VHH binders against WD repeat-containing protein 54 (Wdr54). Designs and how they scored, part 27

Target 1, 334 residues: WD repeat-containing protein 54 (Wdr54), of Mus musculus (Mouse) (q9r0d8)
Amino acid sequence: MFRRERSIPLRSSAAALSNNLSVLQLPARDLTHFGVVHGPSAQLLSAAPEGVPLAQRQLHVKEGAGVSPPLITQVHWCVLPFRVLLVLTSHRGIQMYESDGSVMVYWHALDSGDASSVQAMFARGIAASVHFICVGTCSGRVLVFDIPAKGPNIVLSEELAGHQTPITDIATERAQGQDGVADMVTADDSGVLCVWRSGPEFTLLTRIPGFGVPCPSVQLWQGIVAAGYGNGQVRLYDASTGALHVQISAHARTISALDLAPEVGKLLSAAEDTFVHIWKLNRNPESGSIEVEHCHGECISDTQVCGARFCDPLGSSFAVTGYDLAEILRFGTV
Key: E = the ipSAE of ESMFold2; O = the ipSAE of OpenDDE; V2 = 0.75 times the mean of E and O plus 0.25 times the DockQ between their complexes.

## First folded at step 15 (VHH; framework vhh_enristomig)

Design p5 (from p3 with H56R; at its last look DockQ between E and O 0.95; V2 from the best seeds 0.66)
Fold by OpenDDE, look of step 15:
Structure p5 (fold): chain B 334 residues (1-334), chain A 119 residues (1-119)
Amino acid sequence: as target 1 above (334 residues)
Amino acid sequence: EVQLLESGGGEVQPGGSLRLSCAASGFTFSSYEISWYRQAPGKQREWVSTIRSGGRTNYAESVKGRFTISRDNAKNTLYLQMSSLRAEDTAVYYCARYSDYWSLEMDHWGQGTLVTVKP
């Protein structure tokens, strides 16, 4: 049974953004790093297991010629086999930092089309795969950055075209080296999902049609795409065929975050309906069918949940951010 | 100059006990988080245990209940008490320092001390 633990105080309230929480687990140090978006800034926190903040850092988007400070859309620790980078997306561009946020190692400006197009450019959706970091854009393009083992020599290697609406989220799974296995899934505001294979170049494997509802959050696990939608549904798809395995009315409002504990097959869902749920994903070895079991439900009273992440590999703890909440809520199994 | 020097390694029978020491110099020992790592032949280096400046300890699952990390700030020394040793504990053991709460890597390592568990 999950219990509420000591919360981590924030300097400011969390922004009303989906997936506004990133968690980097450091088991060797018995530390957890948290990244939370606060609009024009992102707050980084290093915390002890008891929820005691040990260090904090504030990041801001590089000031451009604009009149108003750009808003951050997402913060995420990209864990690569050889390097960890902190990535910030905003209305101005993409910033990549050393893992502690101390040094910006790369900046990518979003092409401000013709001064006449009033449409605010932004990036959203961040994931890492092998030696790539993929970042979504408002145009539906996915930018693929080649990440070197050391140094600032980051290069935009590809732009993936599969979406016509803004990217909402990107998820990756470690390539098991098998031909045809999905490595990445991208989602957009129309609910379209694209499944990609990594390689010298990313290739589109499957396109899953939307049904007119945004998909704010997506996960990839063992050939299964888990998608959270604006109507509160969680859908599990076969990543290779795009076939729908399971549809769950998980929430009463838009799902704002999905997270996965891949080692144990647990899925975390959070939504604006104030609920956070943990689900167990089971694959029937005989039939190949996917079953979903509800494991836990938590109600965060009067809180629109915006971010939710597991805080350990076993899925025995998780953290939550809410709109206008100046704390990170923590829950753990006893 | 920051220095970490491990000692106390040796051969021990399965089920035996051994105490490792790490002598620190060149920095304010009490202010730093220090860890033990080990590397077995042909394997990757793995985390064993960490002790924070405040004394909080953490252990890898493989050594939990058998190993105890401690520190003597007055002596600038880190310890690893190992008990119920197993063959799989055979490795070179290293002490290492973290720079701060954000660092993902150690900024200083000792030379290591060899622990061999064999009948």
Scores: ipSAE 0.646, ipTM 0.843, lowest interface PAE 0.7, mean pLDDT 93
Fold by ESMFold2, look of step 15:
Structure p5 (fold): chain B 334 residues (1-334), chain A 119 residues (1-119)
Amino acid sequence: as target 1 above (334 residues)
Amino acid sequence: EVQLLESGGGEVQPGGSLRLSCAASGFTFSSYEISWYRQAPGKQREWVSTIRSGGRTNYAESVKGRFTISRDNAKNTLYLQMSSLRAEDTAVYYCARYSDYWSLEMDHWGQGTLVTVKP
């Protein structure tokens, strides 16, 4: 089982945003990079398993004189076959950086339209599929960027329709080396899910209707869509058909984060109810039905969870950010 | 001018041992994280082991318990002690360094040294 380990200090507390913890796992180096949003800036840290910060960087949203700095909605490492980009979304649009946050390589501003103020517009939801980076918007559109192997010639290649409310989260298939039909899932504030096949033209495979509750966080693993909802439910869908297989009343309040340890098929759910739960996912080999087993529950006293992520692909440790906490909490197996 | 020079490769029977060395020059060796990689014929280069400037070590699962990475900062030398060698360990072994904790790519590689485990 898990026990609390030493925390990693932050310069500023985490903003009250769902999915407000990003990780880049570097198992060969025994390091994890963390990203946490605070207002118009993101804190980037590199830390060893004992929680000692070895490097830290602050990534600020850059704007010209006379322009109010936009609030950041998410920071995320996008791992592509030939490069890793650090992607930042905000109320002005999308910025893409080298993986260490030191050099901006691309900027895409969202159109304000006729009536919208900059403060009402935002990007949210970031994932990578093959050589594409996909970013959600407040309109429900998903922007698809084609990322070259080298250089800054990033192109908006496609805009995906399928959602009528703001995108909350995007996830891509976590299982390495798996052949499958579904590559990506997108979620919105109405609880609608769209499941996609990535490619030169993205294909909508399945649209899963909402039920009047937002879906702040999603994951995709071995053709299983795991969705975490504003009412505390976790739902497991077959990605190819959209069929609901499992519905779990996992939390008493909104789920703010889902993550997956892909080598062991473990799902982490975390919520404003101060709990983190770990679930084992599998399929019955005879029926194809999705099955789930509860593995661990952790009560994190006085913590409204904003983000939670596994720090390794085996799920041996996880990290948590909380509203008004100036530290990243860590938990590891014994 | 950064240089990394591997040595100590050779032929060995299964179950045998070898010690590889990597002589470093042109930089402050004690300040850098250094790794061993290997490339078997027809395969992609794979990570073997890493040692941080503070001495903490990490190993690929395939070599854990059999290989030991170490460094001698006074001699500017990285070592890989290999024991219980198997045919699958046959490869060219390279040492390489990262420029800092943020980098995802090695900025300097050695020329490699061949290890052959006879059938």
Scores: ipSAE 0.490, ipTM 0.732, lowest interface PAE 1.7, mean pLDDT 89
ESMFold2 (binder alone), look of step 15: mean pLDDT 82; pTM 0.830

Design p6 (from p3 with D100E; at its last look DockQ between E and O 0.83; V2 from the best seeds 0.61)
Fold by ESMFold2, look of step 15:
Structure p6 (fold): chain B 334 residues (1-334), chain A 119 residues (1-119)
Amino acid sequence: as target 1 above (334 residues)
Amino acid sequence: EVQLLESGGGEVQPGGSLRLSCAASGFTFSSYEISWYRQAPGKQREWVSTIRSGGHTNYAESVKGRFTISRDNAKNTLYLQMSSLRAEDTAVYYCARYSEYWSLEMDHWGQGTLVTVKP
């Protein structure tokens, strides 16, 4: 059973954004980095069993021409085979930093050709696949950046079309070179999901139609797409066929975060209904059907959850951010 | 000038014990997180154990319960007490440090000390 642990104070509060908690797990060091967005700033915190926080840093969005910093939509550590980059998205584009947030490596502004439309533009959804970083946009396009092992020579190598509404989230899974196996799933505000195989040219494997409800958060694990919806449903699809296998009325309100502990196949769902649930995913070896088991439910009293992540590879601890909450709440097993 | 110097390696029988030392100089040792790594012939370096400035420890699963990391901040020395040694523990053992909590890479490595567990 999970129990509350010492929380991590924030210098301000977490912004009311879906997926507003990023984690970089450093299990060899028994150390975890956390990232939380508020306005034009991301708060980076380092925590360990002996101290919370051990270190903290505030990353302000950099501007080159005296323009006011844009609001951040998401921050995410992208772990690549040879490199880790801290990526943030905002209402004006994408900035990529060294993993500690100290040095900006790359900057990409969103282009519209219409200065008035820039007010409604944004990037949202960040994931890494092999040596690529993929970022969603408000138009439904997904930008694919080719990341070199060292240095700032990052190239926009591809733009993926498949969505007609703003991207909400992107998730990836490490493929071991198997052909036809899904590497990435993208989700949008209409609930459409696109399932992709990674480069050198990304290919669309399956499009899963929406049903009139946004999909704020997705995860991909061993050919299973887990999607969390604005009506509180969690749906599990087969990534190769797009077939719906499981539909769960998991939450009473919008799901604001999904996370995965891939080593053990545990899925975390969190919602504006103040609940966090942990699920175990599996496939029936006889039928090939996706199965799910509910493992844990946690009520976070008086908290509209906006972010939740596992803090260790075995899914034995998780952390939560909430709207207007000036701390990161933590939970761990006895 | 930052310096890490390992010692205490040698030959042992299976089931035996060794104590490795890493003497540190050129920096404020007590402020740094220090780790042991090892490299067997033909393999990449692998993490063994870490001790933080405040004394917290962590271990690779393969050595947990058999190895103990410790530090003496007054002597600027890191230790690795190894027991119940197996043939697969044969490797060159290195100590290394992180520059800060945010670092993902070690910024300095020792020269290594060879541990051989006789088959």
Scores: ipSAE 0.517, ipTM 0.812, lowest interface PAE 1.8, mean pLDDT 88
Fold by OpenDDE, look of step 15:
Structure p6 (fold): chain B 334 residues (1-334), chain A 119 residues (1-119)
Amino acid sequence: as target 1 above (334 residues)
Amino acid sequence: EVQLLESGGGEVQPGGSLRLSCAASGFTFSSYEISWYRQAPGKQREWVSTIRSGGHTNYAESVKGRFTISRDNAKNTLYLQMSSLRAEDTAVYYCARYSEYWSLEMDHWGQGTLVTVKP
């Protein structure tokens, strides 16, 4: 049974953004790093298991010629085999930092089309695969950055075209080296999902049609795409064929975050309906069918949940951010 | 110059005990988080234990209940008390320092001390 633990105080309230929470687990140090978007800034927190903050850092978007400070759309730790980078997306561009946020190692400006196009450019959706960091854009393009083992020599290597609407989320799974296995899934505001294979170049494997509802959050696990939608549904798809395995009416409002504990096959869902759920994903060895079991439900009273992440590999703890909430809520199993 | 020097390694029988030391110099020892790592032959280096500046300790599951990390700030020395040693504990043991809480990597490593557990 999950219990509420000591919350981590924030300097400011969390922004009303989906997936506004990033968590980096540091088991060796018994520390957890949290990244929370506050609009014009992102707050980084290093916390002890008891919820005691040990260090804090504030990041801001690089000041451009614009009149208003750009808003951050997402903060995410990209864990590569050889390097960890902190990535911030905003209405101005993409910033990559050393893992501690101390040094910006790369900046990518989003092409401000003709001054006449009033449409605010933004990036959203961040994931790492092998030696690449993939970042979604408002145009539906996914930018693929080649990340060196050391140094600032980051290069935009590819732009993936699979979506016509803004990217909402990107998820990756470590390639098990098998030909045809999905490595990345991208989602957009129309609910379209694209499944990609990583390689010298990313290749589109499958396109899963949307049904007119945004998909704010997506996960990839063992050939299964878990998608959370604006109508509160969680859908599990076969990553290779795009076939729908399971549809769950998980929430009453838009799902704002999905997270996965891949080692144990647990899925975390959070939504604006104030609920956070944990689901167990099982593959039937006989039929190959996917089964979903509800494990836990938590109601965050009067809170629109915006971010939710597991805080340990076993899925025995999770953290939650809410709109206008100046704290990170923590839950753990006893 | 920052230095970490491990000592106390040796051969021990299964079930035996050994205490490792890491002598630190060239920095304010008490202010740093320090860890033990080990590397067995042909294997990757693995984390063993960490002690924070405030004394909080953490252990890998494989050594939990058997190993105890401690520090003497007055002596600028880190310790690893190992008990109930097993063959799989055979490795070169390293002490390493974290520069900051935000740092993911150790900024300094010792040369290591060999622990061999064999009948």
Scores: ipSAE 0.546, ipTM 0.809, lowest interface PAE 0.8, mean pLDDT 92
ESMFold2 (binder alone), look of step 15: mean pLDDT 83; pTM 0.835

## First folded at step 16 (VHH; framework vhh_enristomig)

Design q1 (from p3 with G54Y; at its last fold request DockQ between E and O 0.82; V2 from the best seeds 0.67)
Fold by ESMFold2, look of step 16:
Structure q1 (fold): chain B 334 residues (1-334), chain A 119 residues (1-119)
Amino acid sequence: as target 1 above (334 residues)
Amino acid sequence: EVQLLESGGGEVQPGGSLRLSCAASGFTFSSYEISWYRQAPGKQREWVSTIRSYGHTNYAESVKGRFTISRDNAKNTLYLQMSSLRAEDTAVYYCARYSDYWSLEMDHWGQGTLVTVKP
């Protein structure tokens, strides 16, 4: 059973964007870093469960003289084998920072061809796989950046085709030491999912067709693709075959966030219907069938949820952002 | 120059107690969280306990209930009271700090003090 804990104040509110809460879990320090976007700003906060935020920072897209900063779509900590980068996406492109947001190490501009269409262009969807950072774009292309262990020599190494509508989300999982194992999933506004194996050349393993609704949020866990849809459904697919195993009428409205606690196989879903639900995922060892069990439902009164994340790998706590909510709400097990 | 100096290690029988100290200098001790780590022979360094600048404490599960971290800001000293010691607690114990709450790595380590729990 979860109970409400002390909230973390924001200087402004969270923007009404799906997946508008990012975390970096630091269990050895009993800390969580949070990232929340509103307009041209991202707010970064570091907090412990017992207290008020211990540190905070505002991050703006850096521009030349006389240029207004673009709207930010997402901020996300990418954990790589040798470094952690904070990645920011916007209507101008991608910026990558040291993990504390203090130093920009790389940027990539999206090419619109003219200044009048800058706000129609955007990047959205950020994940790390091995030493790559993958970022979605409004065209449906996924940009793959090859990240060196140290220094600024980041290279755009590949552009992935597979989607014809804007990327909504990207999720990854470390490969389990086997070639051919899926380690990345991408989703788009038409509900198409693409399942990939990362490498020097990314391989498309499976393409899962849409069914008439967008897919704002995805997760990948032990060969299971969990997808949250605009009609409130959660669907669980086998990553290797693309076969639909489970369909859950989880929410009454658009799912705005999915998150995973990988050590316990728990999936969090959150939606515009003001609910957060926790699900337990499993795969039957004899049949290989994906199974799901509902564990918890939490109503966030008077709040359209726009972001939700577990704050620890065991799924013992989670945090929530909402449209026009000037705080990050936190919940923990008793 | 930031310095951390551990002391108080030694040999002890199983079930015994020791108190480790970490003398800090070259920085405003009261403003920093400080941690104990340990490294057994042939193993990786592992976290033991942390105390925040405001006094909140946390412990690794393997030592919870047996070890107590504390600080004396007037003396710039971190302590680890170790009780009910077991053979598994044999290790070199280090104190260490982070530069701030954003940091992902310790920026300073002590030289360590050896604790040996006899078989």
Scores: ipSAE 0.603, ipTM 0.799, lowest interface PAE 1.2, mean pLDDT 89
Fold by OpenDDE, fold request of step 17:
Structure q1 (fold): chain B 334 residues (1-334), chain A 119 residues (1-119)
Amino acid sequence: as target 1 above (334 residues)
Amino acid sequence: EVQLLESGGGEVQPGGSLRLSCAASGFTFSSYEISWYRQAPGKQREWVSTIRSYGHTNYAESVKGRFTISRDNAKNTLYLQMSSLRAEDTAVYYCARYSDYWSLEMDHWGQGTLVTVKP
């Protein structure tokens, strides 16, 4: 049974964005880092397991010649095998920092295509795969950055064209060393999902059609694509075939966040309907069918949940952010 | 100059006990989080235990219940009490310092002390 634990105070409330919570677990230090976005600012917090804040930092988008500071769309720690980077996306571009946010190591400006397009430029959806960081854009393109082991020599290696609508989320799975396995999924505002294989050249393996509903959050686990939709549905697809295996009316409103505890196959779903659910994913080894079990449901009263993440590898704790909430809520099993 | 010096290593039989020490100098010891790491031959260095400035402790699963980390701020010394030692505990043990709560890497390491668990 999950219980509410001590909350972590924020200097500013969380913005009404999907996936508005990043968590970096540091088990060796028994610390957890949190990232939350509000307007032009990203708040970083280092906290003890008891919810005691130990350190705080604030990041801002690089000031351009514009009248108003650009809004941040997402902050996320990208854990690579050789380094950790903090990535910040905004209406202006993409910023990459050292893990503590102290040094900006890379800047990518979003080019406003033809001067004539009145369309707002933005990036969102951040994930890491091997030595790449992938970032989604409003055009539906996914930018792939090659990340060196050290230093600022980050290079845009390729742009993936699989989507025609804005990217909403990107998820990756650590390659268990098996060659040829899908390790990335991208989602967009039309609900289209693309499954990719990372490498010197990214390869589109599977395209899953949308059904006219945005997919704000997506996860990938052992060949299972978990997708959360604007209509409150959680769908589980086979990543290789694109086949729909499970459809659940999990929420009454748009899902704002999915997270996965990959070691145990637990899926966390959160939505604007104030609910957070934990599910257990399983693949039947005999039939190949995907199965899901409901494990826990939590109602966060009067809170439009914007972000939700597990805080430990076993999925025994999780944290959430809510719209206009100036705290990170924490829950743990007793 | 920041210095960490490990001592107390040696040969011990399986099931035995050993106490390691790490003497710190050149900085305010009481203000820092200090950790023990170990590196077995042919293996990567692995985290063993950490103690925060305010005394909170954490352990790797492999040593939990067998090892105890402690500190004496008055003596600027970190300790690792090891009990129920196993062959797999054979390694060079290092003490290391974290600079702050954001750092992912330690900024200072000791030279290490060898622990050999042999029948």
Scores: ipSAE 0.695, ipTM 0.871, lowest interface PAE 0.6, mean pLDDT 94
ESMFold2 (binder alone), look of step 16: mean pLDDT 83; pTM 0.832
OpenDDE, look of step 16: ipSAE 0.693; ipTM 0.866
ESMFold2, fold request of step 17: ipSAE 0.537, 0.534, 0.541; ipTM 0.774, 0.759, 0.769
ESMFold2 (binder alone), fold request of step 17: mean pLDDT 83, 82, 82; pTM 0.832, 0.831, 0.825
OpenDDE, fold request of step 17: ipSAE 0.680, 0.672; ipTM 0.858, 0.854

Design q2 (from p3 with G54R; at its last look DockQ between E and O 0.95; V2 from the best seeds 0.00; counts 0 for: pae E 3.2 > 2)
Fold by ESMFold2, look of step 16:
Structure q2 (fold): chain B 334 residues (1-334), chain A 119 residues (1-119)
Amino acid sequence: as target 1 above (334 residues)
Amino acid sequence: EVQLLESGGGEVQPGGSLRLSCAASGFTFSSYEISWYRQAPGKQREWVSTIRSRGHTNYAESVKGRFTISRDNAKNTLYLQMSSLRAEDTAVYYCARYSDYWSLEMDHWGQGTLVTVKP
């Protein structure tokens, strides 16, 4: 059973953005880094398990052209084999920092060269795969950056097509090294999912059509695509075939976050309906069919959830951000 | 210059005990988080235990309940009390320092001290 623990205060509140909580676990130091976005600011916190922040930092989108109303859409720690980068997406583009947020190592501007903006430009959706960082854009293109083991020599190596509406989320999983095994999923505002294998050239393995509902959040685990939709459904697809195995009426409103505890196969879903649910995922070893069971439901009173993440790989703790909530809520098992 | 010097290693029988020390100099020891790591022959270096500047401790699962990390800020010394030793504890043990709460890597390492648990 989960119980509420000490909350971590924010200097501001969390913005009403899906996936508005990033977590970097540091088990050797018994520390967790949290990242939360509000407007042009990203708040970074380093906290002990007791919930008291030991360090706090704020990042701002860099100014330009006099007036600079750049809004951040997401902040995320990208863990690569030899490096960790903190990545911000915004209406100006993509900024990459050293893991502590102190030094910007790379900047990619989203510009069309227009005398006027026909539509708002933005980046959204951040994930790491092997030595690549992948970032979604409002056009539906996914930008693939090749990240060196050290230094700032970052290269835009590929642009992926497959989506016609803004990218909402990207999720990755460490591949088993087998040909045809998926290690990345991208989602968009139309509910289309694309399943990829990363490499020197990314390969589209499966495209799962939408059904008229946006898909704000996705996860990938052991060949299972978990997708959270604007109608409150969670759907589980086989990544290799794209076949729908499970449909869960998980929430009454838009799912704003999904997360996975990969060591135990637990899925967290959170929504604007104020609920967080924990599910156990499994595959029937005989049939290969995906199965699911409900483990826990938590009502977050008076909170429109905008971010939720497990804080450990065993799924024994999680954290929640809410729109206009000036704290990160934390929950753990005893 | 920051210096970390480990001592106290040696041979022990299974089930035995050892106490490792790490003498620190060149920095304000009491302000820093310090860890023990170990590296067995042919293996990658692995984390053993950490003690924060304010005394909170954490342990790898493989040593929890058997090892105790401590510090004496007056002597600028880190300790690792090892009990119920097993053959798999055979390794070179290192102490290492983190620079701040944001750092993902240690900025200074000791030279190591060898612990051998006889078969």
Scores: ipSAE 0.352, ipTM 0.704, lowest interface PAE 3.2, mean pLDDT 88
Fold by OpenDDE, look of step 16:
Structure q2 (fold): chain B 334 residues (1-334), chain A 119 residues (1-119)
Amino acid sequence: as target 1 above (334 residues)
Amino acid sequence: EVQLLESGGGEVQPGGSLRLSCAASGFTFSSYEISWYRQAPGKQREWVSTIRSRGHTNYAESVKGRFTISRDNAKNTLYLQMSSLRAEDTAVYYCARYSDYWSLEMDHWGQGTLVTVKP
């Protein structure tokens, strides 16, 4: 049974953004880093297991010639095999920092080439795969950055075209061996999902059609795509074929965050309906079918949940952010 | 100058015990998180244990229940009490310092001390 634990205070409240919580687990140090977005700033927190804040840092989007400070859309730690980078997306561009946020190592401006398009540019959806960082854009393109082991020599290697609407989220699966079915899934505002394989170039494996509902959050696990939708549904798809395995009416409102504990096959879902749920994903060894079991439900009273992440590999603890909430809520099993 | 110096390594039989020490100098020892790492021949360096400035401890799963990390701030010394030693524990053991709570890498390492577990 999960219980509420000591919350981590924020200097400012969390913005009403999907996936508005990043968690970097540092088991060797018994520390957890948290990232939360509020307007033009990202709050970084280092906390002890008990929820005791140890350090805090504020990051801002690089000042451009604009009249108003650009809004941040997402903060995320990208864990690569050889490097960890902190990535910020905004209405102006993409910033990559050293893991502690101390040094900006790369800047990518989202230039509206066409002066005529009054449409606000933005990026969102951040994930890492092998030595690449992938970032979604409002145009539906996914920017793939080649990340060196050291230094600032980051380069835009390719742009993926699979979506026609703004990217909402990107998820990757750490290649457990050479035989992974898929490496990355991308989602957009129309609910379309694209499944990609990494290589010298990313290749589109499967396109899963939307059904007229946005997909704000997506996860990839052992050949399964877990997608959370604006109508509160969680759908599990076969990553290779795009076939629907399971549909769950998980929430009453839009899902704002999905997270996965891959080692144990637990899925965390959070939504604007104030609920957070933990699900167990099981693959039937005989049929290959996927079964979902509800494990836990938590109601965050009067809170529009906007971010939710597991805080340990076993999925025995999780953290939550809420709109206009100036704290990170924590829950753990006894 | 910041210095970390490991000692106490040696040969021990399986099931035996050994106590490692790490002598620190050149910085305020009590203010820092200090960790033990080990590297076996042909293997990557792996984390063993960490102790924070306030005494909180953490251990790798492979050593839980067998190893105990401790510190004496008055002596500026880190300890690793190892018990129920196994052949798999054979490695060069290093102590290392973290600079702050954001750092993913240690800023200072000792030279290491060799622990050999053999019959």
Scores: ipSAE 0.517, ipTM 0.790, lowest interface PAE 0.9, mean pLDDT 92
ESMFold2 (binder alone), look of step 16: mean pLDDT 83; pTM 0.835

